# VH-VL binders against Lysosomal-trafficking regulator (mv), part 21

Target 1, 99 residues: Lysosomal-trafficking regulator (mv), of Drosophila melanogaster (Fruit fly) (q9w060r2686to2784)
Amino acid sequence: SLNSQILYNFAAKFLPVDGEIEGEIIITDLKLYFLATYRCRYFNVNCDIANITEIWLKRYQHQETAFEILLDTNKSLFFSLQNADDWKIMREVFCDKIV
Short names: E, the ipSAE of ESMFold2; O, the ipSAE of OpenDDE; V2, 0.75 times the mean of E and O plus 0.25 times the DockQ between their complexes.

## First folded at step 15 (VH-VL)

Design w5 (framework fv_nivolumab; at its last look DockQ between E and O 0.78; V2 from the best seeds 0.59)
Fold by OpenDDE, look of step 15:
Structure w5 (fold): chain C 99 residues (1-99), chain A 121 residues (1-121), chain B 107 residues (1-107)
Amino acid sequence: as target 1 above (99 residues)
Amino acid sequence: QVQLVESGGGVVQPGRSLRLDCKASGFTFDDYAMHWVRQAPGKGLEWVAVILYDGSSPTYADSVQGRFTISRDNSKNTLFLQMNSLRAEDTAVYYCAKGYRYLSSGYFDYWGQGTLVTVSS
Amino acid sequence: EIVLTQSPATLSLSPGERATLSCRASQKVSRYLAWYQQKPGQAPRLLIYDASNRATGIPARFSGSGSGTDFTLTISSLEPEDFAVYYCQQRSRWPLTFGQGTKVEIK
């Protein structure tokens, strides 16, 4: 995974159960990373793209700007994109996984 | 204050190799993505490569893919660019650039003064 | 790759005048656009990021606007030290790309 190349990065919020974290989603050849915007080095959210089974469009704060990534481990990651134009790219990249 | 100091530039023949170093200070080096950006004489800026804060996801411009390797030693606050199979069109001032904002990699908020690489037969 | 086209190539103005620089993207880049200033013999300096945010230490006379494909850098009143080359740069897609630059020169 260390040799994967960055393809896209989007402004986003990670949405854990107890709040939200501002940062960026980084999509590489093999993995999807979330990096916090502000100093939080120990926050590491990532998944292998190969382990993504489904992506569901969701609402966040009454806007259809969020999505949930389902992994083969039955774990899920909830994100919200801050720029609507980035959804077009997301749908293009993950078209085969969007439910 | 943030300081980036490039070194290793010089004159080399085509096909040869050269390694550039960038010594960083004045900030927490391993919290930021680092970049190389180059500028041919009298020309504009061209992004070359990026590496994330932990040394992962080295990414390259197509023009240098397969020939250049970006790496870093966070214990020494140093960024590297290994340049192999150099071509005349690689002639440029090479800038070390700090990624803007914690853990982000999109902009460059600090630049070194650059080191000149001249590839000529 | 996303191509950024800057205009005009050269802008000749006098101190105190307003400078307006354009950057057009070949495709939408949202607000993921930065502006840099480069003086002769110096490294570039970040002026604006995310289309309209001034970087730390940048004078208020510099402002950025725009979204999507059309962006503008405005210098409200040119100071002698503002005569330089200005580059736009996008981070919407990889690879990162720069415009070809606009030279602001003294009339």
Scores: ipSAE 0.509, ipTM 0.905, lowest interface PAE 1.6, mean pLDDT 92
Fold by ESMFold2, look of step 15:
Structure w5 (fold): chain C 99 residues (1-99), chain A 121 residues (1-121), chain B 107 residues (1-107)
Amino acid sequence: as target 1 above (99 residues)
Amino acid sequence: QVQLVESGGGVVQPGRSLRLDCKASGFTFDDYAMHWVRQAPGKGLEWVAVILYDGSSPTYADSVQGRFTISRDNSKNTLFLQMNSLRAEDTAVYYCAKGYRYLSSGYFDYWGQGTLVTVSS
Amino acid sequence: EIVLTQSPATLSLSPGERATLSCRASQKVSRYLAWYQQKPGQAPRLLIYDASNRATGIPARFSGSGSGTDFTLTISSLEPEDFAVYYCQQRSRWPLTFGQGTKVEIK
């Protein structure tokens, strides 16, 4: 939206129950987006950062590169980051939400 | 075939305004983030602004924050840059640039040929 | 803001020679680095993205390498059309930033 500012853009996978969707996480001062690489917006996701209640550190493919993000609606979103430096930045930026 | 065509450049006095347009064709415009990048004569490249595919999250370089407004009209395949309170240091060729990969932002795979803005008193 | 420093400023070489261009970031940018070529009076052209991937239509003589803070563009055997200015650009953090450029010119 207006007055929102993009801060980070990480290569990532969205991990629905039975698949992997390649894309990018965009973090602004107000929102977290996942934008899929595909020409199909069904997999695009966004949420207000204020609505994130908890973040759980997770492993994906035996690597500590993933997050489960819990929303105030009791829905959760599972993402895997593509590199360790982005994982470190993610946990630093959201350290007060990590359980 | 991807094409980006900028227009609206010209010579203006400091403190005045200009609006730049970029007409896009050859791709699905509302699948991509769009950017403005500028280059002062004889100088290097400077990223200016981005707007996401849906018109959300306009983001600006510090040098133009509060003076420039990026926007888009997806029904007309057009990107805009409203430039207010122009300064001499805004003199540059202004390029519109398409984000690389589907919906991704951050790299620029197609560029227009640019439009020159000269701010001179 | 991440500052990208390119070296050398000017590289004077003959056709057929190997060109090696460097880009150093002030902070780690993982592999989120691109290289562009620009000729006078023309828009830049994307050569390399994500440190080492050639963009569509870019000849195999262009290659990129590096991760973190130190990146290299290599042109294995210069062709006459390769004499231009080259810019690196990062997309790890916003705002997006470019290096100051390396001019590759005919000796």
Scores: ipSAE 0.539, ipTM 0.869, lowest interface PAE 1.9, mean pLDDT 88
ESMFold2 (binder alone), look of step 15: mean pLDDT 93; pTM 0.948

Design w6 (from w1 with heavy chain F52L N57S; framework fv_nivolumab; at its last read DockQ between E and O 0.70; V2 from the best seeds 0.78)
Fold by OpenDDE, fold request of step 23:
Structure w6 (fold): chain C 99 residues (1-99), chain A 119 residues (1-119), chain B 107 residues (1-107)
Amino acid sequence: as target 1 above (99 residues)
Amino acid sequence: QVQLVESGGGVVQPGRSLRLDCKASGFTFDDYAMHWVRQAPGKGLEWVAVILYDGSSPTYADSVQGRFTISRDNSKNTLFLQMNSLRAEDTAVYYCAKGYYRGSYFDYWGQGTLVTVSS
Amino acid sequence: EIVLTQSPATLSLSPGERATLSCRASQKVSRYLAWYQQKPGQAPRLLIYDASNRATGIPARFSGSGSGTDFTLTISSLEPEDFAVYYCQQRSRWPLTFGQGTKVEIK
């Protein structure tokens, strides 16, 4: 119920150490959400954007289609975007955090 | 089996308020974003608002921003739309719509409730 | 906002004929495009999502294609129950927007 409206959404995969989960990334003013397409361990994942320290572009399956979000807790979230055009938006939105 | 039932529509004068309810059943309500979409008589569809599964990140169309409030009570499987400062152009059938897992599509709709704003 | 323009406004066809509906976006929307069917007095029904994926229970005669700015809904052979209004909808950018609709009517 916060005034953090949705700004962007992308089809994406969450890439935990034990597999890959299809879903959607939702970016608001304050938070980044990942919503999986099916009930699973990673059904709902989110983080405060303020807690994001760095974003690294990464390779996934020999393609530069992924990125890793580093949090101030020393945890990280690894994602891959399904649509290449969404990378342009991601880079613009998080330009100050892209390493 | 999925069912969405809107209620609360009626005739109101401009400037007045109205609250719509949408009762959901047949699916895990708190797993999905919920939307309101409206349709003026004889016109097309207009997205109004969305709220995420946990009640966070209410987001609105510019046409209703600052006047409408979307909320939900997951314990009651109910979606709400508080409409304040109603205008004639808000006259429409208001549909409750379930968000699809794969983004903001609407895979299930209620039958809608008519809101008429007229002096 | 992204404006979706559908054409034609009205499409008059006979049962058994092929229907081709167009939806053009003012900006690129990738494949984030859906199609809905609405009959008089009824709520819309999701037909296609992500440009080309049929929703659950949608007959094979419905197909979607396109990416970027130009999208097409095709009904390979019209059934009597297919005469309705069809809307496209994008979810690439907020706010979500619909096209103005195409009415498929019986000739």
Scores: ipSAE 0.868, ipTM 0.954, lowest interface PAE 0.5, mean pLDDT 95
Fold by ESMFold2, last read:
Structure w6 (fold): chain C 99 residues (1-99), chain A 119 residues (1-119), chain B 107 residues (1-107)
Amino acid sequence: as target 1 above (99 residues)
Amino acid sequence: QVQLVESGGGVVQPGRSLRLDCKASGFTFDDYAMHWVRQAPGKGLEWVAVILYDGSSPTYADSVQGRFTISRDNSKNTLFLQMNSLRAEDTAVYYCAKGYYRGSYFDYWGQGTLVTVSS
Amino acid sequence: EIVLTQSPATLSLSPGERATLSCRASQKVSRYLAWYQQKPGQAPRLLIYDASNRATGIPARFSGSGSGTDFTLTISSLEPEDFAVYYCQQRSRWPLTFGQGTKVEIK
């Protein structure tokens, strides 16, 4: 219980300014991870959920399955999910942070 | 070339402890989540635990939570399962399994190590 | 947790026949479903991931289909080495779960 426990994992793309990276998002009770499928600059990305200040719902490739996370450092992370069911879960889990 | 070799199985009495090791080779160990999956004799497969690539976020099946501890030593390419307060229902072959890419399908399995809990 | 129910429990067929194995999830799992083969005395082997993708080295006679709650593994023409137990496994929700297995045995 005092340890971070995995709650969800979603197939996802990480969308840095200059790319599109296949991987998956893992959500624990304390952290959000993005783990890229293949070795790259963004192989392991993570943040503490407590440091997320806002989440902005976005479209990507004409689908409303993307979101942008704003951190308390003003850094942002942009992700796209593979399907509407995962999208719904993400919205429910983070409902208090969605703008 | 991927190899996972479990060890540490044996016969133990209920209430005792046992530690399983899994030595990994043929891949970059600290790129992957690692899992334990068990199979009671003549029965189906049961997922037991996972640990992420960096040793964070150990997560357990309800049947073992509070009694088992998964850990890893990335410098030794080794996965561990510390099994405390063993019960007869924990009798199984324990498999070390590598996550598919970074995640939660099991593309490589060891050959398993048998744990028998019997009074 | 998500319960996976496989049917039939046992499928008795001859070499050369087509095998069709079913897996039903108690909740939607999108395409987050894998199939494994386990021969007696051996560790399981990954056959299919993400519902329909063959794992490396898996012969083309194995195919998977389905999404949501209903999934199928098809073996187009059984070989002697295909007589084994087959498990489905979901990764949509934690904890990860397996079906109870379908035994494919020689008639």
Scores: ipSAE 0.743, ipTM 0.907, lowest interface PAE 1.1, mean pLDDT 92
ESMFold2, look of step 15: ipSAE 0.715; ipTM 0.908
ESMFold2 (binder alone), look of step 15: mean pLDDT 93; pTM 0.950
OpenDDE, look of step 15: ipSAE 0.683; ipTM 0.928
ESMFold2, fold request of step 23: ipSAE 0.667, 0.729, 0.508; ipTM 0.892, 0.908, 0.861
ESMFold2 (binder alone), fold request of step 23: mean pLDDT 93, 93, 93; pTM 0.951, 0.945, 0.949
OpenDDE, fold request of step 23: ipSAE 0.731, 0.865; ipTM 0.931, 0.953
ESMFold2, last read: ipSAE 0.707, 0.724; ipTM 0.903, 0.899
ESMFold2 (binder alone), last read: mean pLDDT 93, 93, 93; pTM 0.948, 0.950, 0.949
OpenDDE, last read: ipSAE 0.865, 0.741, 0.728; ipTM 0.953, 0.934, 0.930

Design w7 (from w2 with heavy chain S56K N57S; framework fv_nivolumab; at its last look DockQ between E and O 0.67; V2 from the best seeds 0.00; counts 0 for: pae E 2.9 > 2)
Fold by ESMFold2, look of step 15:
Structure w7 (fold): chain C 99 residues (1-99), chain A 121 residues (1-121), chain B 107 residues (1-107)
Amino acid sequence: as target 1 above (99 residues)
Amino acid sequence: QVQLVESGGGVVQPGRSLRLDCKASGFTFDDYAMHWVRQAPGKGLEWVAVIFYDGKSPTYADSVQGRFTISRDNSKNTLFLQMNSLRAEDTAVYYCAKGYYRLSSGYFDYWGQGTLVTVSS
Amino acid sequence: EIVLTQSPATLSLSPGERATLSCRASQKVSRYLAWYQQKPGQAPRLLIYDASNRATGIPARFSGSGSGTDFTLTISSLEPEDFAVYYCQQRSRWPLTFGQGTKVEIK
């Protein structure tokens, strides 16, 4: 089908308050996923792109490669990308949501 | 020992359908995205389709979009490719491929032996 | 869609020689590039992922380098079993794409 097609996947870390989880961010036309490299509590973290209200660009370990996603439920997800080219693509893809 | 075994290839006329199966063993099938990759005789590799570990978010190459359907049955450790409206350019060896990283790798660390699909009149 | 162009198309060398294979992407792919080896009648075999990481069980004579658009696979000293076709593959954007291949053949 046309819907839910994968567009990008980036090597990334999910940054819950108590950890750092290696995995990949996968962007489809409808959803953003984080899938961990190995099974853990944060194995599949995802949201509908339509439910993203704001994206805040952040520094992680003094590098401008991170971002925080705010959802319409007032929950947030914090990620760090492994390289600047992916971070630039993320900014371009979600430019209308960046604060 | 990871094994992927494709079956269901054969000779079929243009416009007809064929289903490919891939039986997986030696790893936790439900942890990995699965792919189909094809190779026309004497040609290079072309990625065809992917499906996520849970059977969601299938994505297809433009050349097969709307004609092919990738699916999986995790209870049987089996990946499928339903190929409809076959064309001569679909003639290829079809490989089942496993992602290198768990859960959604875009690299392929294990491949089946391939199954030949020939579309001719 | 990202096009990968491999060069040369054919590389004729003797055992013991160094092989250098190139892959150029039409757009930046960061380090999201893999190399595969394929022998006649066999499925491809993953050699290198993320530009420079050897896959499990791959001999040290295989090395990869590059980032962005220009990538190289080097085989430091060819063994008889290394004569095959080599493909690069990107996973930066979907659809996933392969280069057209470089055949490394015995001189």
Scores: ipSAE 0.423, ipTM 0.856, lowest interface PAE 2.9, mean pLDDT 89
Fold by OpenDDE, look of step 15:
Structure w7 (fold): chain C 99 residues (1-99), chain A 121 residues (1-121), chain B 107 residues (1-107)
Amino acid sequence: as target 1 above (99 residues)
Amino acid sequence: QVQLVESGGGVVQPGRSLRLDCKASGFTFDDYAMHWVRQAPGKGLEWVAVIFYDGKSPTYADSVQGRFTISRDNSKNTLFLQMNSLRAEDTAVYYCAKGYYRLSSGYFDYWGQGTLVTVSS
Amino acid sequence: EIVLTQSPATLSLSPGERATLSCRASQKVSRYLAWYQQKPGQAPRLLIYDASNRATGIPARFSGSGSGTDFTLTISSLEPEDFAVYYCQQRSRWPLTFGQGTKVEIK
């Protein structure tokens, strides 16, 4: 949405099947964006928060700092946060969707 | 080289409107979030607004929310700030600033020289 | 909003001396902190981002450290062109906020 307001941004990695991409997650009132720090095929990764059905806590590189977003389209997005403090905020923001 | 050139500043009375332009060059404009940051005379820096690379998710400081509108025309490499209902406390040098991370916001790695907006009766 | 408090307000030093500037956040900002330099009549210039990364073209005498709430900008040996106002800035939470600035002046 053109009228969404930014609320949070966190250093993160997007974890597609073929590797990992460094960037940041930006949370607006309507959408969750992942914006890569460099031009790549994943710089447009985003989803509407309203379409998020569940968020699963995951492990990545032996750390519990990752999560998978399940969408109503049966697609999913896999991310890892770089800072534990940011993960605490994420849990608070999306507490109703975390399973 | 990266260049940002602001224009449109001037002297206006309270309650009036003014539009600022920022012409960008030297980088892929539509890859970066763009910001406005202002500085009152003899004071510090205050973030004003941001807009994403694709013109979405305009976000504002509380001090200007509802009065200012940030937008961009990527075909013209130009950033805009429409300022309505101007107040004396809006008096400042207005800088356009380039977001540091590609496609993302947060830090400002390049700044224009600024354009002065003076709001006085 | 997150309030950044810089200290000291003014730092009077001579060329060649070490400058240490502090920036404290009202709440944790992780490493999402930048430092800017502004000279009179000029636009700010990015020095440090993500607390300790030096921006492109910034001399090695500038370094940043810290995480959480306490951050430091260090100029190992002041050059004449380093006398300016320095601002810290956080991007951990919106709105983005700046410190009030530290003026580094010639003693």
Scores: ipSAE 0.321, ipTM 0.859, lowest interface PAE 2.6, mean pLDDT 92
ESMFold2 (binder alone), look of step 15: mean pLDDT 93; pTM 0.951

Design w8 (framework fv_tislelizumab; at its last look DockQ between E and O 0.06; V2 from the best seeds 0.00; counts 0 for: pae E 9.0 > 2, placed apart)
Fold by ESMFold2, look of step 15:
Structure w8 (fold): chain C 99 residues (1-99), chain A 120 residues (1-120), chain B 107 residues (1-107)
Amino acid sequence: as target 1 above (99 residues)
Amino acid sequence: QVQLQESGPGLVKPSETLSLTCTVSGGSISDYAVHWIRQPPGKGLEWIGVIFYSGNPTYNPSLKSRVTISKDTSKNQVSLKLSSVTAADTAVYYCAKGYYRLSSGYFDYWGQGTTVTVSS
Amino acid sequence: DIVMTQSPDSLAVSLGERATINCKSSQSVSRYVAWYQQKPGQPPKLLINDASNRATGVPDRFSGSGYGTDFTLTISSLQAEDVAVYYCQQRSRWPLTFGQGTKLEIK
């Protein structure tokens, strides 16, 4: 919601099937957002945290810096974090959803 | 080159609402996160809040009940309203832009600031 | 809230000598600290982002270092134009918070 408290901001890339979009993941008490650095089709990607069913840890460019979010709609979102400490924090924040 | 400029009344009475406008030139406010920061006389800096490129605001919890940040895309402006002001709200108010879309959130463009005095 | 504590509150350094300003966070902020310079009657100016990255147009004599909770801004050879108040700021968690400032003077 418009009044949600932001808890974390992570520099990230959103990895759609056909691209690599630089931006930032924002985690609130209710939602996960991806906000792209520049306006594009993926400018306002988001989901409710309650709708996340599983998170799968992945490698991107041979580094363990990525994860795939599975939603209750069977859609997925694929991200790579640009900071190893942020990746550790992400694992702690979502530890109950990591497979 | 992006430029920011604050405007608004310099004198506000206690218990009234302070209303400021940040006018952006050289870019679109739909592309940037715009922040408000204030500095009481002779004191340090306090972050007030932000409106993200998506239109979602987030506020410092210390001010959350009294502050509203909004945008007017047609005028390329961001507004700050702070209700129920007291003498403690006397400060220079800055709007600032960070490269919110990059890996770091910091303020590389600042307005000149506008002084607001809360006095009877 | 993450409290950013600067030391010293003020210092005086001779022209051409090294000035060192410290900033300590109340909890880990990784590398997510910026440094600003503010001269009288002016808005703050970004010097360093993410602990050590010099912003565009900032002279080489300014450098930053640190990770976790302890951060340092160094001016390797003080110039007259460096007289200002310096602030650290963390961007790891909301709300964004600044240190209380360090006033730098010429001895």
Scores: ipSAE 0.007, ipTM 0.666, lowest interface PAE 9.0, mean pLDDT 84
Fold by OpenDDE, look of step 15:
Structure w8 (fold): chain C 99 residues (1-99), chain A 120 residues (1-120), chain B 107 residues (1-107)
Amino acid sequence: as target 1 above (99 residues)
Amino acid sequence: QVQLQESGPGLVKPSETLSLTCTVSGGSISDYAVHWIRQPPGKGLEWIGVIFYSGNPTYNPSLKSRVTISKDTSKNQVSLKLSSVTAADTAVYYCAKGYYRLSSGYFDYWGQGTTVTVSS
Amino acid sequence: DIVMTQSPDSLAVSLGERATINCKSSQSVSRYVAWYQQKPGQPPKLLINDASNRATGVPDRFSGSGYGTDFTLTISSLQAEDVAVYYCQQRSRWPLTFGQGTKLEIK
């Protein structure tokens, strides 16, 4: 559940339908967290990694550094990473879920 | 392909610490998770814990207070320590490779297992 | 913890006949279920992952199905070498948990 070890921290944007929120993605052994840089209770999202069914690589702002996480609840989370190196790491970490 | 092999004392006295080593060959433990699973005689399987490629471990809450899993990348070995053992800890102990890199919940390669008996 | 309950505990099937083993989870585990085969004196062997994906080298007669809380392992035509104990396992929630096992024998 909680108190799992943090493995990665990525500068990222959460991409809801009506805009973008700057923050960071925190990946633990068990969960993925998004924490907005600025206080925004709507977009402090998290999910169990085990509940991720698929990850689709996406483009955002003409950059191929975005991805959409599909959850077993039929909900999805759309993110864009700010750094190319983080993007590479993310793809390696979640390679088994990328379609 | 990846091979795992458990090793350690087959006998442990009650209240002592069980120590096992999993030696991995044909691959690097830095690339995947290694799990420990045990099976009491004539019974089913119990997941003990895992150490991920990053070196971070997580444990079954039922055993968390007594279990420590670590690894030595230079030797490509994973260690299991279980303290304060009782007869209930008598089992065949397996180490297994996680199928996926992160949140590796399936086990695609197993060691042959090592029998540990807790007896005075 | 998520409890995995298999049924039946033991099963006897004639050679060439279909063998069906069921596994029920105490709560939804989506598709995150694996099946293992364990023969005497051997470690478990992965047969199916993600409910229906056959592992490498596993014969076609083995298949898995299910989603949510009800899962099934099917052996379409039982062979002599299929005598073993079979386990389901979920990875939807930590800790990882196994079913109690189903002993499959030849009738």
Scores: ipSAE 0.020, ipTM 0.727, lowest interface PAE 4.9, mean pLDDT 90
ESMFold2 (binder alone), look of step 15: mean pLDDT 91; pTM 0.938

